# Miniprotein binders against q96jn8r1131to1294: the designs that were tried, part 112

Target 1, 164 residues: q96jn8r1131to1294
Amino acid sequence: TLEFLENHGKNILLSNGNRTATRVASYNQGIVVINQPLVPQLLVQVRIDFLNRQWTSSLVLGVITCAPERLNFPASACALKRAAWLLRGRGVFHNGLKICEKFGPNLDTCPEGTILGLRLDSSGGLHLHVNGVDQGVAVPDVPQPCHALVDLYGQCEQVTIVNP
Below, E stands for the ipSAE of ESMFold2; O stands for the ipSAE of OpenDDE; V2 stands for 0.75 times the mean of E and O plus 0.25 times the DockQ between their complexes.

## First folded at step 10 (miniprotein)

Design K8
Fold by ESMFold2-Fast, scan of step 10:
Structure K8 (fold): chain B 164 residues (1-164), chain A 98 residues (1-98)
Amino acid sequence: as target 1 above (164 residues)
Amino acid sequence: SPEFEEAMRRAFRFIFRFRRALEEGNPETAEKYLREALEQLKIAVEIAKELGDPELLKEVVFLLEFLAELAEEHGFPEIAKEAKKLAEEIEKEAQRLE
């Protein structure tokens, strides 16, 4: 079953059988990673449970191609300068470099209850799904193995893994 | 925005020089470059505020967090603490500009 790894950002508390992640302090140190590699046909989904409007930016999600079990996570996913493909706001980032200006909806404005999904297609293209709607290929040819990552940054203080 | 981009580029340059100085065995010089990077980010904050652009403030926050991680990793905890405090303040300021 899909779960968040026990290795996570310092401000994260896992509950609900490691399927719910809550950021209990500040606005950062909120990176969580799914326990299974993202293989083609697997749709990993999280629901936004709670937003704190004290902050301006919101969650970041994407994939990393390094082994996550003992990774020393930085304060935010955007500080990962190697092996990371991330969606933040409307942008797509590879190792800290913006590679697309406008992709899908603005993640900083998704309301509570939004379900965000990541999926690899048969060609290794990374897809974002929003409330069940495929937004298209955000990143082509993601190296494997890769792992789905969610950064409970800023406004987003709680997410829960949901089944398709 | 050219002035903002210039301040950000200078911050990136000082972060690069910080790492090179540390590799060359010059921790005093490394600390000075890290502090210069932080000062450039403070300039970028003021420019972003004058422009009234919360997206530019968010970009400064991300680089402040990266700088804080480098500072903590390499033994400059006071710089890390200052950068983290500033990042938190600027994230809140971006909300105010909405």
Scores: ipSAE 0.000, ipTM 0.260, lowest interface PAE 12.8, mean pLDDT 85

Design K9
Fold by ESMFold2-Fast, scan of step 10:
Structure K9 (fold): chain B 164 residues (1-164), chain A 98 residues (1-98)
Amino acid sequence: as target 1 above (164 residues)
Amino acid sequence: SPEFEEAMRRAFRFIFRFRRALEEGNPETAEKYLREALEQLKIAVEIAKELGDPELLKEVVFLLFLLAWLAEEHGFPEIAKEAKKLAEEIEKEAQRLE
């Protein structure tokens, strides 16, 4: 069963059997990581439960290839300097550097109820799924093992893991 | 960032054109220039967010509050409200990025 790891950003509270993450303060310190490595055939999905419109940016999702169980998380996922591939707004980022200008929908505008998914294909390509629709390969050849990460940044104050 | 500087320069230019339109007795044209200044500031916000630079966000916040004040003083309360709301949102984000 998929759950968020107990190691998470300082502003996160886990509930619903560690399947719901709520950011209870500020706009940052909201990183959560799935408890199992992202392996081919595994589709990890989260639903956006609550958006706070006082902020302009929203959630970030992607993968990290370092061990997450004892990682000291930075204030935002985009501050990760090593081993991170992230989707933010319309961009794809590797270790804080934008490597693609426009991929998939603008994550800053996804409404409450949107289901976002991450999946590795057989060649190690990282795919984004939006409401069940595969957006294509965002990042090719992701090193393994890797771990699915969600940053409840800005507007996004709550997400819940959803079964496929 | 050349793109950021260009957006800011265009915003300043539209604010000056706004003042000129008021002097000429053309409030409809003045409103158009205020709205165009606000749109350039929204572009500057997006560029500053992508760069992750809180100092650039503060520059945009300053000009958004100035635009809100000008709009309110000259009878464009809807533009003033929009600019002030955006300025407050971006100011909070910039302060926390620090």
Scores: ipSAE 0.000, ipTM 0.123, lowest interface PAE 16.3, mean pLDDT 85

Design M1
Fold by ESMFold2-Fast, scan of step 10:
Structure M1 (fold): chain B 164 residues (1-164), chain A 80 residues (1-80)
Amino acid sequence: as target 1 above (164 residues)
Amino acid sequence: SDLYLIDYAKLALEEFEKGDYEDAAYYYLLAAMYALEAGNPELAFEYARKAIELAKKSGNEELLKEAEELLEKIKEELGL
């Protein structure tokens, strides 16, 4: 079964059998990673459970190709220097460089209850799913193995893994 | 091309002028992240330095640490 890894940002508390991640302090130090590699056709989904509107930015979704089990996570996914493809706001980023300015909905404005998904297609293309709707290929040819990452940054204080 | 982005540097300056150093540091941090991702590491460097100084004034060690981590990434991109 899909769970969040016990290695995570220092402000995270895992509950519900490691399927719910809560950021219990501040606005950062909220990176979590799924315990299994994102293999083609596996759809990993999280639901936004709680938003704190005092902050202006929100969650980041993406994949990393480095081994996450003992990684010392930076305060924010945006500080990851390599091996990362991230979706934040409306942008798509590879290792800190914006590779697409407008893709899918604005992640900073998704309400509580939104279900966000990541999936690799058979050609290694990374897809974003929003409330069950495939937004298309955000990143082609993602190297494998890779792991799905969620950064509970800013407004997003809680997410739960949900099954398709 | 940037119609979809919040102008975080402007928000940072507004908070700074109010004397809200913690919020100003937070917005300069976001401005630095967005400048870096837009392919402007020189501008990102300036915003990250402002975030560090204002985080120090605010006493917020988490903001300071995040701004310092981002500055190190920016320095690597600049070859420093």
Scores: ipSAE 0.026, ipTM 0.502, lowest interface PAE 6.4, mean pLDDT 85

Design M10
Fold by ESMFold2-Fast, scan of step 10:
Structure M10 (fold): chain B 164 residues (1-164), chain A 80 residues (1-80)
Amino acid sequence: as target 1 above (164 residues)
Amino acid sequence: GSPDLYAIDYIKLAEEALKKGDTEDAEYYLRLAKMYLKEAEEIAKELNDPELLKRVEELLRRLAELAEELAKELGLPEEE
């Protein structure tokens, strides 16, 4: 059963059997990680439950390659550097650098109810799924093991893990 | 997006890098912070948002201080 790890950003509250994450303060300190490694063909999905439009940026989605169980999470996923491959807005980021200018839809504009998914293909390519539609390979050759990460940043104050 | 929020995050990363003597990382983070602050400034002007403009001005002042600290660490004269 997929759950968010009990180790998470300081502003996160887990509920619904650790399947719902709510950011209860500010705009940051909202990183959550899935409890199982993202193995090839496993599809991890989250639904955007609540957007606070007082903020203008929204969630970040991606993978980390460091062990998450005891990780001291930074204020935002952008600080994870070499350990993280991130989808933010329309860009793909690694080690603080934008490695792709325009991939998939703009994550800053996805409405409440949007279902976002992460999956590795058999060649280690990281795929983004949006409302069931595969957007293609965002990141080739992701190092393994890796774990799916969601940063409830800015507008996005709540997500829930959704089964396929 | 919220470019001022990303600028805050990159400014903090630059501060950490400078404390560790990581001048290449500090320079990189300051460049990103400046880029996001320029975006926030344009948004504030277009929306006539004085609170956002005030936050941008405060962050630009902090960025200038960190850029001077970086220049000293590199043995370079202050550049304006």
Scores: ipSAE 0.014, ipTM 0.366, lowest interface PAE 7.7, mean pLDDT 85

Design M12
Fold by ESMFold2-Fast, scan of step 10:
Structure M12 (fold): chain B 164 residues (1-164), chain A 92 residues (1-92)
Amino acid sequence: as target 1 above (164 residues)
Amino acid sequence: SDLYLIDYAKLALEEFEKGNPEDAEYYLRLALMYLKEAVEIAKELGDPELLKRVVELLRRLAELAYEHGFYEIAEEALKLAIEIEKEAQRLE
């Protein structure tokens, strides 16, 4: 039942029952959001299907605490200055401010086939999972409700929601 | 050359860390102006190796700008890199 919302960045095409997102142009305008709130212990996972290595940066993932159904998405998730906690490269960002220099693997170097997951623990901590391995708490005490967000930026041109 | 880009990029980072984003932006824009001029020189010289290096430096500048919240400069640098690569492809 998990799907990407039909409100998404301009360069996104949804397919496979709204479970696959493809960025069909450029390097930006590729934000997608999961259709239901990220509740504690729900593991939301996406698989990297296609990378275009002419670009330098790759996907960004995280959570937003604003209502996404009618949000006018910026060109990049990192332009979100409110209600956003994002993982990009090795960094963790809150509302455009870097709050951690080195967390988990470098997302700019994850290969095709990598499965990335987001989960809230019972204390509201946001966890990153990589190929089934919990990387730990990236962000403590995330406000609820929140929604999982993926930005198909740069190299990452396609992702698919996968079941745990 | 790489040295000029590194100098301007370093100055931009130092100003950003001081909490002075206007001066950081100024140095990032200087780096971008330098690279735009280097593109034109590479084209006039017919030097594909220099052009490849400039494209890589544009991508590195875009990454630095993106990392620090200067999305407009990052976009401009990336669009220029894309344009150069597409033009090179058409000329093949």
Scores: ipSAE 0.000, ipTM 0.181, lowest interface PAE 15.1, mean pLDDT 83

Design M14
Fold by ESMFold2-Fast, scan of step 10:
Structure M14 (fold): chain B 164 residues (1-164), chain A 88 residues (1-88)
Amino acid sequence: as target 1 above (164 residues)
Amino acid sequence: SDLYLIDYAKLALEEFEKGDTEDAEYYLRLALMYLKEAVEIAKELNDPELLKRVVELLRRLAELAYEHGDEEKARELEERAEELEKSL
């Protein structure tokens, strides 16, 4: 069963059997990680449950290649300077550097109810899925093992893991 | 009367959002100047609603500073908002 790890950003509260993550304060300190590695063909999906429009940007989604169980999370996923591949807004970031200007839909504008998914293909390519639609390869050849990460940043104050 | 400082801070913040240019620093400074004055007035008038509005704007400004790549300014603004919120 997929769950969020108990090691998470300090503003996160887990509920619903660790399948729902809520950011209870501020705009940051909202990183959560899935409890098992993202292996090829596993589709990890989260639904956006609640957006607070006082903030300008929204959630970040991606993978890390370091062990997450004891990781001291920074305030924002984009502050990770090693072992991180992230989707933010329309960009793709590797260790804090933007490596793609425009990929998929703008994550800052996805409404409540949107289901976002991450999947590795058989060649190690990281795919983004939006409401069941594969957006293509955002990052080729992701090192393994890797772990799916969601940063409840800005507008996005709640997400829930949903089954494919 | 005391609310005009919040309105001016919002206008400066809106210009900061649009700018993403060399003048972004100017509008950030303007917004902070107006918010500082609003805090002083709120404390003198014992106005918790005005303080709440300052806290909200400081947090929005912190988020924008972070998006502009100024992580230190964002942290400073977050700390200031947290200090003010504790007084509410």
Scores: ipSAE 0.000, ipTM 0.120, lowest interface PAE 18.4, mean pLDDT 80

Design M15
Fold by ESMFold2-Fast, scan of step 10:
Structure M15 (fold): chain B 164 residues (1-164), chain A 92 residues (1-92)
Amino acid sequence: as target 1 above (164 residues)
Amino acid sequence: SDLYAIDYIKLFEEALKEGNPEDAEYYLRLALMYLKEAVEIAKELGDPELLKRVVELLRRLAELAYEHGFYEIAKEALKLAIEIEKEAQRLE
């Protein structure tokens, strides 16, 4: 079964059998990682449960290619300087550098109830799914193994893993 | 772009409060990066209102950076603010 790892940002509280992640303080220190590698054909989905509009930006999601079980997470996923491909706002980022200006919908404006998914295709392309709709390839040729990451940044204070 | 910069300034302030100057510096650099993008967009649109807002944020970033010992980032932000302020005046 898919769960969030016990290793997570310091402001995270896991509940619901480690399927729900809540950021209980500030706007950062909210990184969580799925407990299984993102292998081709696996669709990992999270639902946005709670947004706090005190903050401007919202959640970031993507993949890391380092082992997450003992990783010292930075305050924000965008501070990862190695082995990270991230979707934030409309942008695609590799190790903190923007590599695509506009991809998919603006993640800073997705409402509560939105279901966001990550999937690798058979060619190693990373796909974003929004409410079941494939947005296309955000990142080609992702190295394996890789791990799905969600950063409960800014507005997004709670997400829950959901199955199709 | 400028909204992203505001979030990174908040992240900078939190990193300082937590005693993490390495993360603080990184967030300042990201804030400056997004303000540079906002400048490019504002120039393309010919939007003096947006340029003035970006100048205000660059000056705030420079002040915060200077107060906390990030002098090179402070200098870069202030230099850019002065340059963009002149650009905004030309578009009025």
Scores: ipSAE 0.000, ipTM 0.189, lowest interface PAE 15.6, mean pLDDT 85

Design M16 (at its last look DockQ between E and O 0.59; V2 from the best seeds 0.00; counts 0 for: pae E 5.2 > 1.5, SAP 83.196 > 70)
Fold by OpenDDE base, look of step 11:
Structure M16 (fold): chain B 164 residues (1-164), chain A 94 residues (1-94)
Amino acid sequence: as target 1 above (164 residues)
Amino acid sequence: GSPDLYLIDYIKLFEEALKEGNPEDAEYYLRLALMYLKEAVEIAKELGDPELLKRVVELLRRLAELAYEHGFYEIAKEALKLAIEIEKEAQRLE
């Protein structure tokens, strides 16, 4: 069963069998990691449940290749300097540096109800799915094992893991 | 309106790195801040928002001053150069 790990950002409250993450304070400290590592043909999806328009920006989605159970999470994904490939806005970031300017839809403008998915293909390429539609390879040749990461940042205050 | 969250966060991280005596990390976060502002320039141009562009120029100048104050002269130079270029472009369009 896919769940968020108990090791998470300080402002996160887990519920619904650890399948729902809610950021209950401020705009940051909202990083969560999914328990099972990504393997080929496993589609991991989260739904944006609630957006607070008080803030700018929105959730960050990506993967980490370090052990998530012992990771001391920073206040935001933008502070990850190693072992991180992230999708933010329309950009793709590796260890904080932008490696792609425009990829897929703008995550900052995805409305409530949007279902975002991550999937590794047989070649190690990381795919982004939006409402079930494959947007293509965001990151080629991602190291394995890796875990899906969601940063409930800015507007995004709640997400839920959903089945394909 | 809402604050520039990532810029704020990068600056916080920069300050923490300085306090920890880690100039390499400090420079790293300043560069992220600069990259963020460069992106904002492009957004402002795409939206045709001169007020946003003006704000970004102001932030670039502030970043340049901050970088210079702490000895990160290359970043300061890049930020200032970009600010000046944008201002000149705006003047040509007036």
Scores: ipSAE 0.502, ipTM 0.806, lowest interface PAE 1.0, mean pLDDT 93
Fold by ESMFold2-Fast, scan of step 10:
Structure M16 (fold): chain B 164 residues (1-164), chain A 94 residues (1-94)
Amino acid sequence: as target 1 above (164 residues)
Amino acid sequence: GSPDLYLIDYIKLFEEALKEGNPEDAEYYLRLALMYLKEAVEIAKELGDPELLKRVVELLRRLAELAYEHGFYEIAKEALKLAIEIEKEAQRLE
């Protein structure tokens, strides 16, 4: 059963059996990580539950290849300086550096109810799924083990893990 | 305009790294700030928004000043060079 780890950003409150993450303050400090490694063919999905339109940027999602259980998270996932591959807006980022200009939809504009998924294919390619639709390979050959990460940044104040 | 959230975060992390005596981390966060502003330049160009472009140039100059003040001269030079290039491009198109 997939859950968010108890180690998370300081503005996060977990509920619903650790399957719902709510950012209760500010716009940052909202990183959560799934409790199991993202193994090939496993589809991890979260639903956007609540957007606060006071902010212009929104959630970031991706993978980290370091052990997350005791990691000291920075204010935003995009400030992770090692072992991170992230999707923000339309871009793909590796350790803060943009490696792809436009991939998939603009994550800053996804509405409430959108279901976002991460999956590794059999060759280690990281895929983004949006409302069940595979967007293709965002990152080829991700090192393993890796863990799915969601940053409830800006507009996105709540997400819930949902089954495929 | 946007609240400049990522820029604020990167600058705070830069200040924390300096306080902790970690210049490698400080430089890393300044580089993230510069990269964010480079993205903002491309967005402003796509939107054809001269006021947004002017705002990004202002932020690039402020980043250059901050970097220079703390001895990160290569980042300061890169940020200032980009600001000047964007200003020249905007004047050419007017």
Scores: ipSAE 0.555, ipTM 0.818, lowest interface PAE 1.8, mean pLDDT 90
Fold by ESMFold2, look of step 11:
Structure M16 (fold): chain B 164 residues (1-164), chain A 94 residues (1-94)
Amino acid sequence: as target 1 above (164 residues)
Amino acid sequence: GSPDLYLIDYIKLFEEALKEGNPEDAEYYLRLALMYLKEAVEIAKELGDPELLKRVVELLRRLAELAYEHGFYEIAKEALKLAIEIEKEAQRLE
């Protein structure tokens, strides 16, 4: 089944059979990675469970293309300078550089209960889903294998993997 | 998104890179900080709020000073140029 890897940010506590990640301190050190690489037919979905409005920025969603089991994660996903494709705010970022100014919803404004999904299409395109609705291709040709990543940053204190 | 939360993270990473003697990483994190402030400028312009623009100008000037102090002169020039341009815009909106 889909689970968050035990290799995760230092401020993360895993629960619910490793399907729920909670950031239990600070605003960062909240990177988690899904245990299976993305393949066609696999839709990885997380529900935003808790937001803390004392913060202004919120979660980051994306993929990494290096092996995640032994990776030393930075404090936040925005510091990933290799092997990363990230959705942050309204933008798409590759290795810390914005490559698309506007794509999908503004992640900083997604409320509790929002279900965010990632999948690869048959051409290697990375799709974002929001509450079950495909938003289209965020990244046209992601190297494989890649793993879905969530950074419980700022406002976002808890997410849970849910079945599509 | 707040302009200062990611800025705090990037400055911390910059300082850590300096302590480790890694100028390539230090420059990288200053570039990320500048990128974030450029995004904050665009958001503040969309809102049309001169006080928000003035806050971003202050942050840009602080980044320019920090970059200059540590020898990252191209980043310092970029940040200062933007601060000057946006300060003029903030004054026009008043």
Scores: ipSAE 0.155, ipTM 0.506, lowest interface PAE 5.2, mean pLDDT 87
ESMFold2 (binder alone), look of step 11: mean pLDDT 82; pTM 0.808

Design M17
Fold by ESMFold2-Fast, scan of step 10:
Structure M17 (fold): chain B 164 residues (1-164), chain A 98 residues (1-98)
Amino acid sequence: as target 1 above (164 residues)
Amino acid sequence: SPEFEEAMLYAIDYIKLFEEALKEGNPEDAEYYLRLALMYLKEAVEIAKELGDPELLKRVVELLRRLAELAYEHGFYEIAKEALKLAIEIEKEAQRLE
């Protein structure tokens, strides 16, 4: 039932019943959003399918608390000025500003086949899961409703939504 | 002026995209974003001139000089020259309006 929303970054092509997102050009314009709100205990997972080693940085993931259906996405998720909590590299960012220096593994070094998950706990804490391992609370008290976002940035040219 | 602030914010955003493109090793996109930043700074100049506000012109000069320095540092010499020439011209105009 989980799919990527039809509204996405300019360089994205959706396939596999909108469960696979491919960035077909450059290194940016690759934001995708899950079609359903991230409700408590729902684990949304994506697998890294293809990395292009021409680029140095890799995917960003997190949540937005604005309605994504008609949102004009910027070229990079980290340029979102409002209503965004993002994980990039080892950092946690709120509306483009770094709020945590080191959280979880370095997302720029996750290999192909890595499964990344986002989950809200019952208190609204946003958790990152890496290959099934809960990394802990990256962001406390995320407002609801919120939507899971993946930015196929840099090296990461393809992801697929996977079941638990 | 909402129009002035919007032009300035676009210029700042494109400077950030320029820096991101450089970090990713994409000089073609970097040049493109740098030129868009300069385009919005030129728009901000025209708005500030129409308003006759020397403080707004000074804000554009500050960002033009930063853009010129970044462009020069990274080998975009033509854009750096264009931005610097504009900064010098607009700085003189701001002085006249004070």
Scores: ipSAE 0.005, ipTM 0.248, lowest interface PAE 11.6, mean pLDDT 87

Design M18
Fold by ESMFold2-Fast, scan of step 10:
Structure M18 (fold): chain B 164 residues (1-164), chain A 80 residues (1-80)
Amino acid sequence: as target 1 above (164 residues)
Amino acid sequence: SDLYAIDYIKLFEEALKKGDTEDAEYYLRLAKMYLKEAEEIAKELNDPELLKRVEELLRRLAELAEELAKELGLPEEIRK
């Protein structure tokens, strides 16, 4: 089934059969990647388990199109040089550039227990799901293959993969 | 030091001197990002020592980027 890859940011500890990721130090170095490519109709979901209000910004999620199994992850997903499409706060980012200013809810304000999902539609559009509700297309025509990525940044110290 | 921005500033300088403009752009963006994040954290934690240090590094990065970019004739998107 779906698991986080053993290759991850240096501050991550995986548990629960590699389905739970915990950031055990600082505020960064918390990137995790799903073990299977995100193919059309596959819904990948994570639940926010723990928020530390010491920090102001929270998790980032999205996709990357480079091979993640041996990737040397940067300290933050926003610093990815290679093809990455990221949702942070209310923005959509591509390769370090902000390509959409307001999309979906503000990810920095999602409480513990929120379930966030990523799915490609049949046309290659990347969708965000929040507590089961499709927010629409954040990014059209994502290159494939791609992998779902979660950056446990700032407030977000723990997430768990959950089944639909 | 725990501040990764310092390492990325050094990598930026090395890439510029080697004429590797793609990697120079990458390292410059990483250095700026980490310094801005450190600045945010210093303000949130009310840490004036860290804030002062981050501001000094931001000024140093700007000076370095301007000097080396002029030397190498880099496009305006990388300069300053």
Scores: ipSAE 0.000, ipTM 0.122, lowest interface PAE 16.9, mean pLDDT 79

Design M19
Fold by ESMFold2-Fast, scan of step 10:
Structure M19 (fold): chain B 164 residues (1-164), chain A 94 residues (1-94)
Amino acid sequence: as target 1 above (164 residues)
Amino acid sequence: SDLYLIDYAKLALEAFERGDFEDAAYYFELAVMYAEEAGNKEYLATALFLVGQVLKELGREDEAREYFERAREIAEEIGDEELVKRAEELLKEL
């Protein structure tokens, strides 16, 4: 089964057999990574469990291509630079550059209970799924191996891995 | 490029003016990253200073101190005496 890695941002607490991640402080230092590489056809899904409306923006999700098990995670996923392709709000980001303006729904407005999924297609394209609906290819030709990443930033204080 | 750096700094300032401090921090972090990669020390010093201010507003004083100290150091290197003074003043307030 899928789990979050024991290596994570310093504000994270893992529970529920490492399937639930809670950010216990502030708005940042909330990066978690799935324990297995994202291989073609594997759908990794997380549910938004708790949103704190004190903050303005919300979770970021995407993939990281460096080895995550001993990585010293930065305060936010944007600092991962070349190693990460990230979905934030309606943008797609790589190496701090916005590479797509309007992709999928606005992640800053997804309510509690939303299920977000990441999947690679057979051509290496990264797909976002929202409540079971494929949003299309956010990033073509993701280098492999890669791992699914969730940054519990801002509003999003808790997520849980859910099976398809 | 410099255009992207300016755009992120502008988005950060707009968010800060609205009181959206976490969005301001995110955009300033992007501006810092571009400035570091481009070697633009003037932008880097200013972006570090502004991130420090946001962190101070959020009550994260230890992190704010680190950013103000980095901003002061780079400001001294580039001869920005006003920014050195402003960073030193905010360090005294922590």
Scores: ipSAE 0.023, ipTM 0.467, lowest interface PAE 6.9, mean pLDDT 87

Design M2
Fold by ESMFold2-Fast, scan of step 10:
Structure M2 (fold): chain B 164 residues (1-164), chain A 80 residues (1-80)
Amino acid sequence: as target 1 above (164 residues)
Amino acid sequence: SDLYAIDYSKLALEEFEKGDYEDAAYYYLLAAMYALEAGNPELAFEYARKAIELAKKSGNEKLLEKAEELLEKIKEELGL
């Protein structure tokens, strides 16, 4: 079964059998990683449970290609300098640098209840799904193995893994 | 968006204090990008200048090129 790893950002509390992640302090230190590699055609989905409008930016999600089980996470996912492909706002980022200006919906404005999904296609393309709708290829040719990552940054204080 | 600029500027300062000019330049570049996205081109200009200075000290030509490209975009926003 899909769960969040026990190795996570220091402001995270896991509950619901490690399927719910809550950021209990501040606006950062909220990185969580799925416990299994993202293999082709596996759709990993999280639901936004709680948004704190005190903050401007919201969640980031994507993949990392380094082993996450003992990784020392930085304060935010976008500070990862190696092996990270991330979706933040409308941008696509590789190791913190923006590689695409406008992809999919603005993640900073997705409401509570939104279901966000990540999937690799057979060619290694990373897809974003929003409420069941495939947004297309955000990143081509992602190296494998890779691991799905969610950064509960800013507004997003709680997410839960959901299955189709 | 503005919180990211703050986070990256702090990381840049930490790397600078360690003498890691390449990582400091990289984080100032990110700080500038997020400051610009947040609608603060004056702050973005300050961070981009620091990124250029430190990229030159690091000898990383690609990083210097990216920082200079960002500075030109920031100058356009400032009307320079």
Scores: ipSAE 0.014, ipTM 0.386, lowest interface PAE 8.0, mean pLDDT 87

